VH-VL binders against q95uq1. Designs and how they scored, part 23

Target 1, 197 residues: q95uq1
Amino acid sequence: MSDNHEEESNVPAYVPGKHVSVDQLKQQDAEDEALKRYKESLLGTGVHAPKDDPRKLVIKEMKIQIEGRPDTIYPLDTKELIKEMKTKPFVLKESCHYKITLTFNIQHDIVSGLKQTNTVYRKGIKVSTEKHMLGSFAPQALAHSVTNPRHGWEEAPSGMLARGSYTAKVVFTDDDNEEHLSVEYAFSIKSDWKSDD
Short names: E, the ipSAE of ESMFold2; O, the ipSAE of OpenDDE; V2, 0.75 times the mean of E and O plus 0.25 times the DockQ between their complexes.

## First folded at step 9 (VH-VL; framework fv_sonavibart)

Design n4 (at its last look DockQ between E and O 0.04; V2 from the best seeds 0.00; counts 0 for: pae E 17.4 > 2, placed apart)
Fold by ESMFold2, look of step 9:
Structure n4 (fold): chain C 197 residues (1-197), chain A 127 residues (1-127), chain B 103 residues (1-103)
Amino acid sequence: as target 1 above (197 residues)
Amino acid sequence: QVQLQQSGPGLVKPSQTLSLTCAISGDSVSSYSAAWNWIRQSPSRGLEWLGRTYYRSKWYNDYAESVKSRITINPDTSKNQFSLQLNSVTPEDTAVYYCARGGYSSVWYGDYYMDVWGQGTMVTVSS
Amino acid sequence: DIQMTQSPSSLSASVGDRVTITCRTSQSIKSYLNWYQQKPGKAPKLLIYDASDLQSGVPSRFSGSGSGTDFTLTISSLQPEDFATYYCQQRYTFGQGTKVEIK
């Protein structure tokens, strides 16, 4: 949980929920078949993950979608791929429009109040921290996918002060303050796609 | 089951506007999982993507540079359709025109894939 | 601006033959390559997306492979209904097509 208390400007206030296991949710109304089917559709059915993998959140992919250009896709389904991400920076042209899509599986239990905290650095100096509430996710066979921004596009900053090389760290925590994932990555902002800014 | 049905005239005179519509059934033109494309095909250019419209918190259009000054693609949410207008046509615009559904991003499909196509409309620009 | 070239432009093969078609790009596109089949008088049909993933309802004799700049569509045992033109596609760009003719 190392960044839990840094700048929470974009997170709505909410009361952290009490943790309830998937099995407990399924059993509470076992006699009501209609409610049982609804809860099962919300939570998914069956075992969706290896029993020896304790992770509740397993990232599969990070995709940077840039308007009018090919996507940049990072497969992240191994620890080696996650560690390599910071050595393969992506490029944003100043003022470009972009989106970031994360694809992940949830296993073992519900992750309630999943929050993304993204901290960006330039030459070791923190330049921004942004927090986004992603929601609550149940285990299921099909991967979950979330796109930021949820609507429209983000616009990359512009100008001489914005151009340069950046490092970043994104951390995923839930409303029980459990850290599920931390990824370090890198990018640069340039005046043109192939410039040396 | 998603289906696309095209309509519009097959003959257009030079300097006029080519106008086609594509009606969508089984999906919504405002679906966040979809983008709505126009593609044309001719012997001289092969398959040529013209542009798309899609909804991601607001409406976006992307147009091919070759037609950007002459093309408009508009959604119509009330009729669940989208349209193509191509102004100032010349005989070089003679082609079979297709509408197609694709995704802008999906873990299951590559970028700009097109998984459902309309039946095609042969458009001749004569004179 | 990514240029795509297919090889060959056309080929003739017998029923039962293994057919390969290649698509080469001017820059790496990782795995973001799709394959389409088009029969005369019909719209293109998606066969393979993301280089190697088979679209629902497409026969298993079709397969795709490759990453980066070099991609291949393979038909393991050509059937009479496979007479068609095949296109690779990335983003908004299509290859020029490969016409497969059955001898």
Scores: ipSAE 0.000, ipTM 0.432, lowest interface PAE 17.4, mean pLDDT 78
Fold by OpenDDE, look of step 9:
Structure n4 (fold): chain C 197 residues (1-197), chain A 127 residues (1-127), chain B 103 residues (1-103)
Amino acid sequence: as target 1 above (197 residues)
Amino acid sequence: QVQLQQSGPGLVKPSQTLSLTCAISGDSVSSYSAAWNWIRQSPSRGLEWLGRTYYRSKWYNDYAESVKSRITINPDTSKNQFSLQLNSVTPEDTAVYYCARGGYSSVWYGDYYMDVWGQGTMVTVSS
Amino acid sequence: DIQMTQSPSSLSASVGDRVTITCRTSQSIKSYLNWYQQKPGKAPKLLIYDASDLQSGVPSRFSGSGSGTDFTLTISSLQPEDFATYYCQQRYTFGQGTKVEIK
């Protein structure tokens, strides 16, 4: 039994907000400053609800940022692009500092307690699982962006054990454990940026 | 309860090899969730990680750069222990040496914490 | 190499006092920051791991916080048994220690 040490990132204890629909939020004239702030934080200037797209979460982009290196950007506007992403692995030099930014839209309703679960595989074996509480997101005109880690950088592992090819799956779930999105990507850890390792 | 019991000489002559052993009880040296570490402590250098050994389908070792050329950490599965060998010692190697269990749960997030420690062994390098 | 800097190097406090120790790392990386307590003639004891997680059996008066490059160990109410040296650690690097002495 692989003790999947789910490293729960110390995201501040997400107090699951009451599942309040955008419509309910709009109707609540409650002079509750806390609610107002919550509304302001979530509702932005516009509810985007494409009639032909029932999805609540639509991913737009995944960006790999590596310190001292150009960004790697995966456009994810279409299902085809999402599927193609795993065929275009990015490279991490061992011990490099990197972070991943996901850009997405929320549609139709508020997604409460959005959680990102990242699972990494090597040769079909799970090597890590990370869970990140992202928070609650409302439909807005501007896409949402989340970066992991929120602060600082992730360091790519190093050594003989680390080097190789990996696949990863990112799953987005809400407080109701509804899966909104799943994306897969691939990457390699190398000793050098130019190494064919 | 996991316990670590250290043994070995407390006096080593210069240029000789420092040898210590850490016996494990309550856990396995080949545990997939564990890494077995050696750390030393001196007034001049403070706490200094020296290296570790761990089993992940095969045995791996990580060593501190400061001692990499002189250090060997070996597991002994038959005795459920691991050892430290430090070659060509000098007075600078005088310290209290500790064995400790660490976690290694992920290639990304090795549990670098050390939750169980041996009792420590004072090793003096003197002629 | 990661450099760890603790502050202060030493402090004097009384029983019941709130004690705060800071640890600064040279790099802002996602890595476990751990805290240890060491008493004279004893091995270090793990108190906090992953910046804020309390080790089993450690009193709740101990807490860890921080992110990025700045981390803090807090003892909410110092007890007689808490007079010791405390160390932060990130990966393979330890801080120089903070000695908490009786006032």
Scores: ipSAE 0.028, ipTM 0.652, lowest interface PAE 3.9, mean pLDDT 86
ESMFold2 (binder alone), look of step 9: mean pLDDT 89; pTM 0.928

Design n5 (at its last look DockQ between E and O 0.05; V2 from the best seeds 0.00; counts 0 for: pae E 14.9 > 2, placed apart)
Fold by OpenDDE, look of step 10:
Structure n5 (fold): chain C 197 residues (1-197), chain A 127 residues (1-127), chain B 103 residues (1-103)
Amino acid sequence: as target 1 above (197 residues)
Amino acid sequence: QVQLQQSGPGLVKPSQTLSLTCAISGDSVSSYSAAWNWIRQSPSRGLEWLGRTYYRSKWYNDYAESVKSRITINPDTSKNQFSLQLNSVTPEDTAVYYCARVGYEGVWYGDYYMDVWGQGTMVTVSS
Amino acid sequence: DIQMTQSPSSLSASVGDRVTITCRTSQSIRSYLNWYQQKPGKAPKLLIYDASDLQSGVPSRFSGSGSGTDFTLTISSLQPEDFATYYCQQDYTFGQGTKVEIK
């Protein structure tokens, strides 16, 4: 009777860090070199946030990557494009491997503990909810990119019950439960790439 | 529910400073999800946006070009309010003045719709 | 400067009538068009935002449509409480208003 000691992978409990503003970070003469490096890494080269855009999180693009298929790219630079995305469903072949990459900018302040909640609906009924902790993001010159899953691929559902049209809502929230972004998209699961299902 | 309560004098002499205050309840003047605006209305000029103040890790102000040289909008975090100062007033500045909030959705999408308004303050510039 | 032109400046209608107000913008800007209702001695009230989205608590008889530079506010069946002045707004600019009066 081999006692398989399941090594409880002590995933360190995510301790929500105190939200420290960029300005507060700049004012903290922390003698801690590690903290200084952290601040420098976060503050980057003085990215001037557009004064005319009060958003903290600005989505730029959603990319659907399917193994063996060309990428589907949704530009999301404008509210109109965001609204239109749900009218342009992408297709997933059943059992295909796919991943989603979101590109976004952070403005004005650090977004701490950014969490992505994906809710999928079929015929108005919630079929799944997934939550992903993305991390903390500071304003920087280059857009941030997050891919889900981080490693590998997601497998599209298969079978007669899986096939059909879906809608999804992605919500981005921080440690303070502030909602930064909500986007909706649509997709279809089909038996093949050409099926008019 | 978010409410805005205006206060200030309704009569100002020419060349003096118009001063109004807008008290906020149900929201914070330093909210990232809001922008705080002043608008005025007169028969001659209609509805005219004057300016806004908002907090985004630091304070920002935007002013209409027509009043930019004379206007100041200041937040007061201690009292959860914001004020309007308009210097060197003339009879042309006679109007009903409103404070208004651009709410969460408007702020995030940049649509600048005002979802909450103060009750308005009639200000007459008269000698 | 963005110019907003409403049409008509005033109209007379009866209870139950369909009322249509148009707003034209001089420039296509990123900001959507919004509609407000104002009654005498009161502040403007937001009705429609983003051209077609109904503000919470606003009756469904109000609707907004349009794109580009041409927008429309529609009251499907005018009610007694709807006699007011309506304004379109985009960015920091308001239209001149449309007064809806009782016939």
Scores: ipSAE 0.372, ipTM 0.741, lowest interface PAE 1.6, mean pLDDT 87
Fold by ESMFold2, look of step 9:
Structure n5 (fold): chain C 197 residues (1-197), chain A 127 residues (1-127), chain B 103 residues (1-103)
Amino acid sequence: as target 1 above (197 residues)
Amino acid sequence: QVQLQQSGPGLVKPSQTLSLTCAISGDSVSSYSAAWNWIRQSPSRGLEWLGRTYYRSKWYNDYAESVKSRITINPDTSKNQFSLQLNSVTPEDTAVYYCARVGYEGVWYGDYYMDVWGQGTMVTVSS
Amino acid sequence: DIQMTQSPSSLSASVGDRVTITCRTSQSIRSYLNWYQQKPGKAPKLLIYDASDLQSGVPSRFSGSGSGTDFTLTISSLQPEDFATYYCQQDYTFGQGTKVEIK
């Protein structure tokens, strides 16, 4: 299955509105007040993006789920929180099973062909780059979520050479090569959860 | 390098319309990464923001309350410029007028720093 | 409405002096405060944005600090070209200015 068959990314997020604003949808239904109130509840009234905010993609959260352990959650909805992320590394025990979920809002317009590029460094030297096609996303009230891996779990590397401290950078671009977000983060691979390996 | 070049008359009679133009080079007036502003400065009032125009899937304008009923700011994508019209001017509108770019580099809302300014146009309102 | 107080309104200093200028707000604006320099007859020039980030081409003797309600612009060693008026700004509101004059 190719990245273009991501079911979550290809499903319309909510009632179509690319060329019709949420306010216009409400006015289109010049019907009785009961139907109007029902449609407002489905559209999440008051969800309009700030008009002057230039961002099409607004990151909300990065969550690291580790099988058999409590989740590690990074709220990312301010500049300060994003800048602080690299100073608060998370820990992966070698061979643990984990997955990473990113939660974000889309505003203003559809983002087509969103890709994430994740580059991992050790002591400043690039050790891997992974690219994942996430799909296309429309503005909606509820945040979008994407999880990597799409199915199952990822397994952390193991062994003395794999242990250590890592930094990483994830960059989000669309099919017009517009960069929407760049986040730096850090993690360590250790022999146990409290080790300084 | 983004640059802003202003043009327009420096003398306007009371009750007439003040019209200024700001030409943009090195960026697009429709850039999502920018908003295009007019500011004026007088000895008595200092720096006063007047309004802005910007593109987010469509064109928007925001105007300072003090001039809202008299001001119009228009983008012109074909000439890559934006204009100021201030109607019914009085001597209190005498000031140096600046255009300025607010950049949203780093894709963050709420940080309205003006990173590029036009050279300024002294406008005197007198008979 | 967030009130801004820029101080002092003017100061006299000599080349080589360390100069500090403050800007205070009535409510927290986190780090969204900018600093500008203006010389007579010229447009303002951005020095510092996001409280402490130095604009490209601005000499390293300029620095900004603070968060919340109290912000400072510092010139570590005043140079002849630094005699000017300095403004803080948040949202679309500018402070009244601080004139730095030759002593």
Scores: ipSAE 0.270, ipTM 0.653, lowest interface PAE 4.0, mean pLDDT 83
ESMFold2 (binder alone), look of step 9: mean pLDDT 90; pTM 0.935
OpenDDE, look of step 9: ipSAE 0.316; ipTM 0.725
ESMFold2, look of step 10: ipSAE 0.000; ipTM 0.453
ESMFold2 (binder alone), look of step 10: mean pLDDT 91; pTM 0.938

## First folded at step 10 (VH-VL; framework fv_sonavibart)

Design q1 (at its last look DockQ between E and O 0.04; V2 from the best seeds 0.00; counts 0 for: pae E 12.5 > 2, grease 19.5 > 18.9, placed apart)
Fold by ESMFold2, look of step 10:
Structure q1 (fold): chain C 197 residues (1-197), chain A 126 residues (1-126), chain B 103 residues (1-103)
Amino acid sequence: as target 1 above (197 residues)
Amino acid sequence: QVQLQQSGPGLVKPSQTLSLTCAISGDSVSSYSAAWNWIRQSPSRGLEWLGRTYYRSKWYNDYAESVKSRITINPDTSKNQFSLQLNSVTPEDTAVYYCARVGYGIWYGDYGMDVWGQGTMVTVSS
Amino acid sequence: DIQMTQSPSSLSASVGDRVTITCRTSQSIRSYLNWYQQKPGKAPKLLIYDASDLQSGVPSRFSGSGSGTDFTLTISSLQPEDFATYYCQQDYTFGQGTKVEIK
C-alpha cells in the first residue's frame, strides 16, 4: 500500500479510575486541601499571577465522568499532585462511556492557539497520538474548562488486545510552539471495574 | 550548562550611575523557562533582591521598592546578556552584586536561583 | 509582605553532627521555599527548591521539609565542607542567614 492512512488508537486518554477516587477519599488531610482548592478555583483566586510564576497556563483539576458512576476528580493544583498522577492509575471498563474535563487558569497574557497532544504508550512503546486544538484563552477570574469529547461520550476499546496497563503523556503548546504543561498519567483497561485482566 | 559572567567597574563615585552586565551562556535571555535577576549583599542588609527581567510574549521588569525609582534592568537579546543600571548611588549602595537565573519548569512553583554570576564588589566612595 | 524568621542566627557543630535550621513565615507559602549555601567570598549555591527537592549535584545528606509556615533544612551528618552560611528564600525575600561554624 502506497497510502498511509492512520487511525486513532482505541485507547482512551485523560480518564481517572474508580481506584483514584477511593484513594483520595481515604487521605483525609488531602481531601480537606482538595476541597479548599476546588473552592478557590471557582472563585478565580489565581487570576493575578504569583510574583515569580512565569506560567501562562496553570492546571487546577481533571474530572472524569463515567456514564452511570460517580465523578472522579484529580486535584492538580500542586507540583506534587501532577507528578503523582502517574502513580494513581485510573481503571476503564472496556466499552464504557466517559468524558474528561480539564480546568485551568490563564495568567499574564492571552494564550493563543492552545493545542493538546496526547500520546499513549504500552510498555514504553508509542501506540497512539491524538491532537486537539483548544483555542485561545484570556486571563479571567473564573478558571477555564475544556471537555473532551466536546459532544457526547467516548467509548473505551474492548477485547483481549485492548486490555492491559498503559502510560500516557499530555502536552499543551501554543502558536509560538511553547510548551505550557506536560502531565504524565496511567490507566488500565479491564473486562470489569474490579478485574485483573 | 548555564553560566553567568559578570562585568563592570568596582568603584563608583556618589551621585553617579552604577552599571553592570551579566553575560549568559548555555541559555537564552528570552527563555520562557527563566527569569534574570540582580541581587546584592552587604554585611548590614544581607542578601537583597533588586529586580528582574524576563520574556513571556513581552518583556517584563519587576523592581524592589527600595530601589524602584533608581533602577533599570535591560535585556540584550543580540548579545545574550542583561544589565543593571542604578542611578544616584550613595555609600549605602556598597555591596557585592550578583546576577542570578531563576528557572521555571512546566509545574507551578519555582526552581530557585539555580545559577549565579561570580559576583562584583562595588564600592561607592567619595 | 511575608516576614521570614530564620533560626538560629549561628550555631557551632562538629563533623558528624546532625544540624537542623528552621525558617518560619508569617503567612502560608505552601511549598515555595528554597535553601542556599554560601561560603566566604563565593556566590550562594542552591541546595533545595520547592521546600524539599534536592538540586542536582547536592549531596543526599542535605534535605528539606515543611509546608505552609514552618520549614527546615537538615544536614544528616555534617562534613568539613558544610561549614558555611545557609539562607532560606521565597519570592523576593531571603532569610537573614544561619552561620554554621566548626566547634
Scores: ipSAE 0.000, ipTM 0.498, lowest interface PAE 12.5, mean pLDDT 79
Fold by OpenDDE, look of step 10:
Structure q1 (fold): chain C 197 residues (1-197), chain A 126 residues (1-126), chain B 103 residues (1-103)
Amino acid sequence: as target 1 above (197 residues)
Amino acid sequence: QVQLQQSGPGLVKPSQTLSLTCAISGDSVSSYSAAWNWIRQSPSRGLEWLGRTYYRSKWYNDYAESVKSRITINPDTSKNQFSLQLNSVTPEDTAVYYCARVGYGIWYGDYGMDVWGQGTMVTVSS
Amino acid sequence: DIQMTQSPSSLSASVGDRVTITCRTSQSIRSYLNWYQQKPGKAPKLLIYDASDLQSGVPSRFSGSGSGTDFTLTISSLQPEDFATYYCQQDYTFGQGTKVEIK
């Protein structure tokens, strides 16, 4: 009976508090050790935000992970790479297990209540909209990564009606309804993996 | 609220350069979620997209083929504005020019132009 | 090049009427179809994006539908302020416009 201690990654449930700017956080005398730790956790060592880039969120990568299959990685840094992503849909076998990991940097300030809205289209028709609360993120040296679902796998739809080509639009918004990013990708649901040849 | 304010001359002589500026308020010219566009409108050509500028790690420009050889769209981050330059103008370039934001999506045709400037009538005449 | 064809080019209607405008594209692409309203001397105003999504602040009497190459803008009950020219747009190509005039 192997007690698989699922290490609950105690990502402290960031209670959406009042939006406190990084500058405000820096100015607050951390009399409270807990606050200091929180600040340190949020501010990291030396968040150099580019002065000429006012963006708070810069997405770097989208990774599709499929159980038993190689990862599909889409870099999102340039227009050319985005175009490439659109022309290279990933394939989901029906009933396969998959998850999506987004990698991004936060700049200048804390992004509170980051929400991902994913809208899927088939033949130009909206077929689904999913909203995921990702959490709050502070500028740090290392890129943030979020995976949906957080635990386990999503199951790809199955059946004759599910099979086909899809497009998706993903939008990232914060608690202030500021839109930080919008990107599109494509995918196909197939009955088997071999149709990629 | 995002607003666009246009400025520039309404009269340009043939063969000269048409220059317009669009000042942005309530958003950043370097916003990842926006593309900044120039459109013109005339009775003969209707609404015509001319080009855009947008920032994604670096600056990008896309131009309509019809004006590609003559057009430059430049962002100015210091003033939070972007400009249009159209060289070697002819009477065919007479139109109302608009700047506009494409919000939410910066790629071709993804989203609509949700914020517009007030428009600038530009007449090309000797 | 994408071609956009609106129909009709113009129509006359009365207040309270249901108005329907169609837009046909030359090809089915990933790009979203958008609808604009333009009044004389004013810039176009976005009404509908992504074929059917209502822009913020736009009255609910406006709706968009369609897919593929055929799209429709509907005004369920025409109001006095709705007399204008309407344009569809896809991939930075605009339709020729549909003028809605008072009968």
Scores: ipSAE 0.005, ipTM 0.531, lowest interface PAE 11.5, mean pLDDT 84
ESMFold2 (binder alone), look of step 10: mean pLDDT 89; pTM 0.930

Design q2 (at its last look DockQ between E and O 0.14; V2 from the best seeds 0.00; counts 0 for: pae E 12.2 > 2, placed apart)
Fold by ESMFold2, look of step 10:
Structure q2 (fold): chain C 197 residues (1-197), chain A 126 residues (1-126), chain B 103 residues (1-103)
Amino acid sequence: as target 1 above (197 residues)
Amino acid sequence: QVQLQQSGPGLVKPSQTLSLTCAISGDSVSSYSAAWNWIRQSPSRGLEWLGRTYHRSKWYNDYAESVKSRITINPDTSKNQFSLQLNSVTPEDTAVYYCARVGYEVWYGDYYMDVWGQGTMVTVSS
Amino acid sequence: DIQMTQSPSSLSASVGDRVTITCRTSQSIRSYLNWYQQKPGKAPKLLIYDASDLQSGVPSRFSGSGSGTDFTLTISSLQPEDFATYYCQQDYTFGQGTKVEIK
């Protein structure tokens, strides 16, 4: 019988955290436009490289793993990428087995009891709300990665009533009910991977 | 619903210290999603940001260059408020002073001020 | 630092008019521009953030557009309560204001 060896990747890529305030660099070099542009290309446009980033939770990626299929990967490390996510729906074949992995950094302080609340809509009408406890996470340079479900697979719903296009909103809160992030996304449930519906 | 209520004297003599307080309801001064600002408005300078205080891993303060040698902004977690102290005032400091909340729900660096105090007219004269 | 210019500094308009106010910056700020309304004796009120996102509770007749260095606030059908001064803001800097007066 085949040996089943599991390897757990606890934390993905190393990220050293913030280095220098973008506001401080911009002020120092206001008189040198060419040098300012170069420094901004290294540090971003002042939205992505903060003087002090207030966010405790910084999302990096959402990955949809589907048994027997290539992964669907959403990089989410900019505001534009998060806003574009709902225009790039992923497809679930009815009854397929899947997992969702989130990759994120925690900054500043421990986030206790991080929970995602996922609300799903069909044609603008709320059809479900699901909550998943993700756990407590300390600040660190390396990103955290959580997979739902932790064991086994989720199964996509099936049948004529389940098929169709969906929109959804996932909200991340902690035990103090502080909201850290919300993301709008879209998906379809289809009878086959390449069906027209 | 977040509300900001200002208090403090409306008349201050030159060379003295202007002191104002902003009380917060519906949010915490130590919220990791917010920053607490002071802005003033005068006919000659318009709306002018003075500084902010906010809590992340510790307390941080940032001050406008025009006032940084004279300004202090202090949080008070026990009273859920934050204050402005501006030292050595002159008649050029006469303005309406506002406190305001900046929410960073997701997007660092976009400093929109979504909640404002009612304003305090401060006159500096002898 | 980034210079900001609102245009016009004032305008006269009638109820029902379409009103357009422009804010220009000396260098690109992508979409990170906010709009406020202020009535006499009152604090500013946030209308639009991130160039085009409508703040909760703001009527849909208000809209924002633009990116880079040129931004516009539009009131599609001016109402009596819209006579006020409007300010754009980026980073910690506010524009000089545009006063919208009744004609």
Scores: ipSAE 0.000, ipTM 0.501, lowest interface PAE 12.2, mean pLDDT 80
Fold by OpenDDE, look of step 10:
Structure q2 (fold): chain C 197 residues (1-197), chain A 126 residues (1-126), chain B 103 residues (1-103)
Amino acid sequence: as target 1 above (197 residues)
Amino acid sequence: QVQLQQSGPGLVKPSQTLSLTCAISGDSVSSYSAAWNWIRQSPSRGLEWLGRTYHRSKWYNDYAESVKSRITINPDTSKNQFSLQLNSVTPEDTAVYYCARVGYEVWYGDYYMDVWGQGTMVTVSS
Amino acid sequence: DIQMTQSPSSLSASVGDRVTITCRTSQSIRSYLNWYQQKPGKAPKLLIYDASDLQSGVPSRFSGSGSGTDFTLTISSLQPEDFATYYCQQDYTFGQGTKVEIK
């Protein structure tokens, strides 16, 4: 009777930090070097606050990177492009290695504890949900880029049961559970890269 | 249903301050999905956007360049309203003033004025 | 500064007529084009947002189309209540208006 003590990997429960505005960060006396470094890392040279766009998070691009294959790039600059993305599925060969890179701007204020929730559906049935903590991001001149996984590659599922068409919904939320963006995309898992004509 | 109710004087003397208030019902002045605007309309200038206030973790204000030096828009969370102050008015500031909500779709950034106040005619005269 | 140009400035039409109003913007901006109806002594009313999306409660005889810098509002069959001034808007800029009058 081997007591498999499943070591509950005490992944420290992410305690949402208090939302601190860019202005508050600027006013806080950097008594803490760690905080100063954090501020410096977040606070780029320019806080961009477009007058015509009250959004805090503006997605620009989703890039699918597949090892040994050309990148698939979805521009997401407009509402139409965002909505159209789900009509242009990308293909994953079973057992291929892939990663997804999101490019986005932060505007007006810091987005704290940005989390990406990916829900995948097959034939309208939810098959998986993944949550990724992306981090905290401040407004800066250059777009932010986040790649999942951060290290290495994700392996596409394999086998007869894995093959088929999928839809996915990605939701971006902050520590306050505010939804900044929701996008849908589609993909297929195939045995090969050839489109079933 | 979201409604905006305007109040304030319809007559202001030159060089004085125009002051209007817009009371919000059915929504919050601090709503993440809204921006609160002032617009005026005159025969000479048509519809002219003056400025806005909105809350996104903190308060923001944007003003039209034409009135930037004279305008203040202030939210009042306690009363769920926002106000317009326009200093040093001249006869050119005579117009119908409107408050309006800009509906904001946070995902796509849709930007349109979906709710308007009833309007307030403001005449600048001696 | 963004300039919005509507055409025509005014038109006369009869009940049942198809009416078309055009709006041109000087610049392509992030915000989509919106259409408003205004009756005398009333505030503008949103009709169409994002060039073609019909505002809730607006009759289906109203439609919007266009892209880039050229946009169109269409009333498929003009009704008595549709005699008004129509405005296009993008960002913080409004067109000069198009008055639709009874013929």
Scores: ipSAE 0.196, ipTM 0.712, lowest interface PAE 2.1, mean pLDDT 87
ESMFold2 (binder alone), look of step 10: mean pLDDT 90; pTM 0.937

